VH-VL binders against Sulfurtransferase Alvin_2599 (rhd_2599). Designs and how they scored, part 27

Target 1, 107 residues: Sulfurtransferase Alvin_2599 (rhd_2599), of Allochromatium vinosum (d3rpb9)
Amino acid sequence: MVNEIDSESLSQRLADTEDVLLVDIRTPAEIAQGMIPDALQLPMHLIPIRMSEIPKDRDVVIYCRSGARSYQACAYLMQQGYGRVLNLRGGIIAWARHGLPIVAPEG
Short names: E, the ipSAE of ESMFold2; O, the ipSAE of OpenDDE; V2, 0.75 times the mean of E and O plus 0.25 times the DockQ between their complexes.

## First folded at step 21 (VH-VL; from u5 with heavy chain D99S Y101S, light chain Y31A Y49S W90S Y95S; framework fv_acimtamig)

Design ko2 (at its last look DockQ between E and O 0.06; V2 from the best seeds 0.00; counts 0 for: pae E 8.4 > 2, off the site)
Fold by OpenDDE, look of step 21:
Structure ko2 (fold): chain C 107 residues (1-107), chain A 120 residues (1-120), chain B 106 residues (1-106)
Amino acid sequence: as target 1 above (107 residues)
Amino acid sequence: QVQLVQSGAEVKKPGESLKVSCKASGYTFTSYYMHWVRQAPGQGLEWMGIINPSGGNTYYAQKFQGRVTMTRDTSTSTVYMELSSLRSEDTAVYYCARSFSGSGSEGDYWGQGTLVTVSS
Amino acid sequence: SYVLTQPSSVSVAPGQTATISCGGHNIGNYAVHWYQQRPGQSPVLVIYSDSDRPSGIPERFSGSNSGNTATLTISGTQAMDEADYYCYASDSSTSVFGGGTKLTVL
């Protein structure tokens, strides 16, 4: 039911266009260890009260550590009328494993 | 130093409403989410809901939806939790808890608690 | 709804290691937090994000989370550690506490 995208495909997509919003649903402690550049930080349990920050008219890729939590987050958002959300398969673990860029969070 | 000071104990009758306040100080009030958690006598902690920094968005536990209202007043740095249609089972200590690191993920600072007794 | 299961009580002798479990379906996929509550006091965060320790919390407190069980471990348990302990987790639609565990230091 939930659509997914792998790290390499996402990396290519980000290089080609800026029409994709990344959403990091991990905890602050996890994010402190590194994050995908320019991702919106939105803890999973706050999604119901911060959905207004997530657009419905553009592609949104949601990621966590391994892809498990973000899959559930995508499922929830789909029930809320989000038809363009994607789960990052393998999460940031797979992202890093493919040698793709990780940065320290701002502030 | 971060402090959360809650309103005093209350005695209510079934069918009435309670409204507990939580006054915050020692940090940027408008930067942190606030949780509400209650604990019935001799029982465990029960999550009630969360309110965002601006007060514009709330999320309540399914059990309390339609009966609970959380608000905040930036001018007084105070968060409120109102629970209507009270029952004897609503007798509990009610806590406010500030989100850890301002993200809303955990509660790192807690109020002292407010005992609300509901009895006929 | 999502449910977290804890043992009702755990007993340990001073200086020994106490282990408190928190069971939940695929709980390893969630970030689990632990709260300590001494009698007549407000809860205190002792572990967050499975294994991270807030400032001021002794190093004898540690946590882990994998599979279907999160665990709070207290090494070299002291009398002051006697309290109720609650695990806590949230998903996209629910935030929930475990039932709590009373830790007794014999």
Scores: ipSAE 0.018, ipTM 0.674, lowest interface PAE 7.4, mean pLDDT 91
Fold by ESMFold2, look of step 21:
Structure ko2 (fold): chain C 107 residues (1-107), chain A 120 residues (1-120), chain B 106 residues (1-106)
Amino acid sequence: as target 1 above (107 residues)
Amino acid sequence: QVQLVQSGAEVKKPGESLKVSCKASGYTFTSYYMHWVRQAPGQGLEWMGIINPSGGNTYYAQKFQGRVTMTRDTSTSTVYMELSSLRSEDTAVYYCARSFSGSGSEGDYWGQGTLVTVSS
Amino acid sequence: SYVLTQPSSVSVAPGQTATISCGGHNIGNYAVHWYQQRPGQSPVLVIYSDSDRPSGIPERFSGSNSGNTATLTISGTQAMDEADYYCYASDSSTSVFGGGTKLTVL
């Protein structure tokens, strides 16, 4: 069962940059259209190769566009021993719908 | 009671730098992003960038990259915006504005604005 | 390069309904916020997240957002509503404001 966090709760936790790691697993083309501030960019297809960049000893929030891909990524990571991963419910769409900041990766 | 108080108006010459301060009070300074927005005389609002006051990370509009620096001092709850290599088209009112977190039901908060005039 | 397009002006008689559009490619996929700016004053948020009103904003202000257009609607328009109105959204190029719409109540 994948644990989830909503946009409002995540926005408060991001104020403490040591509390949670935020990971954007979308494609480079999607990220070019906008991303959540402070996110680590780690495309989903690279997770099996770059998994060591994800800590096991603090909370990690994974997001995609709608939450579907990131739910699957969280389930996979849990099978690999990552017990502190959370899916951002509704992805960046829900984040934007709540009026939270979106930035350009190269802006 | 949230309040953002900006530094006073300035007159600058082309090639100089400006530095506007924005002192925050009435809330936890490090919990909310701060935007900078400017408005040239008779024109609309133009977003310049955003700073996360907790870690000091910044994201600038592409137009201002290389010329703008946003910083903060958590001990005084103050953000700063510095714009270098000024041109006459940089004449504007400069605003700081606090992002709302989560729901915007309380609204957002803007400073009173700082008029900066860049003239020969 | 993302642009939010607003009409330069809208005029309405008192009591009529004013509509102010904000056009943008796929803007319906983003939260749109609306700001009111009276002369000599800082902007004030009147609609957030497409359609929600902050506390203290009159119920005659409403909003919608779908497809390529977001809309601010002011019903029963009053003289005190005369102001500039800006839409605002974040996208992949910048956080952007629309060019602004001057609402004249006459």
Scores: ipSAE 0.023, ipTM 0.672, lowest interface PAE 8.4, mean pLDDT 86
ESMFold2 (binder alone), look of step 21: mean pLDDT 91; pTM 0.926

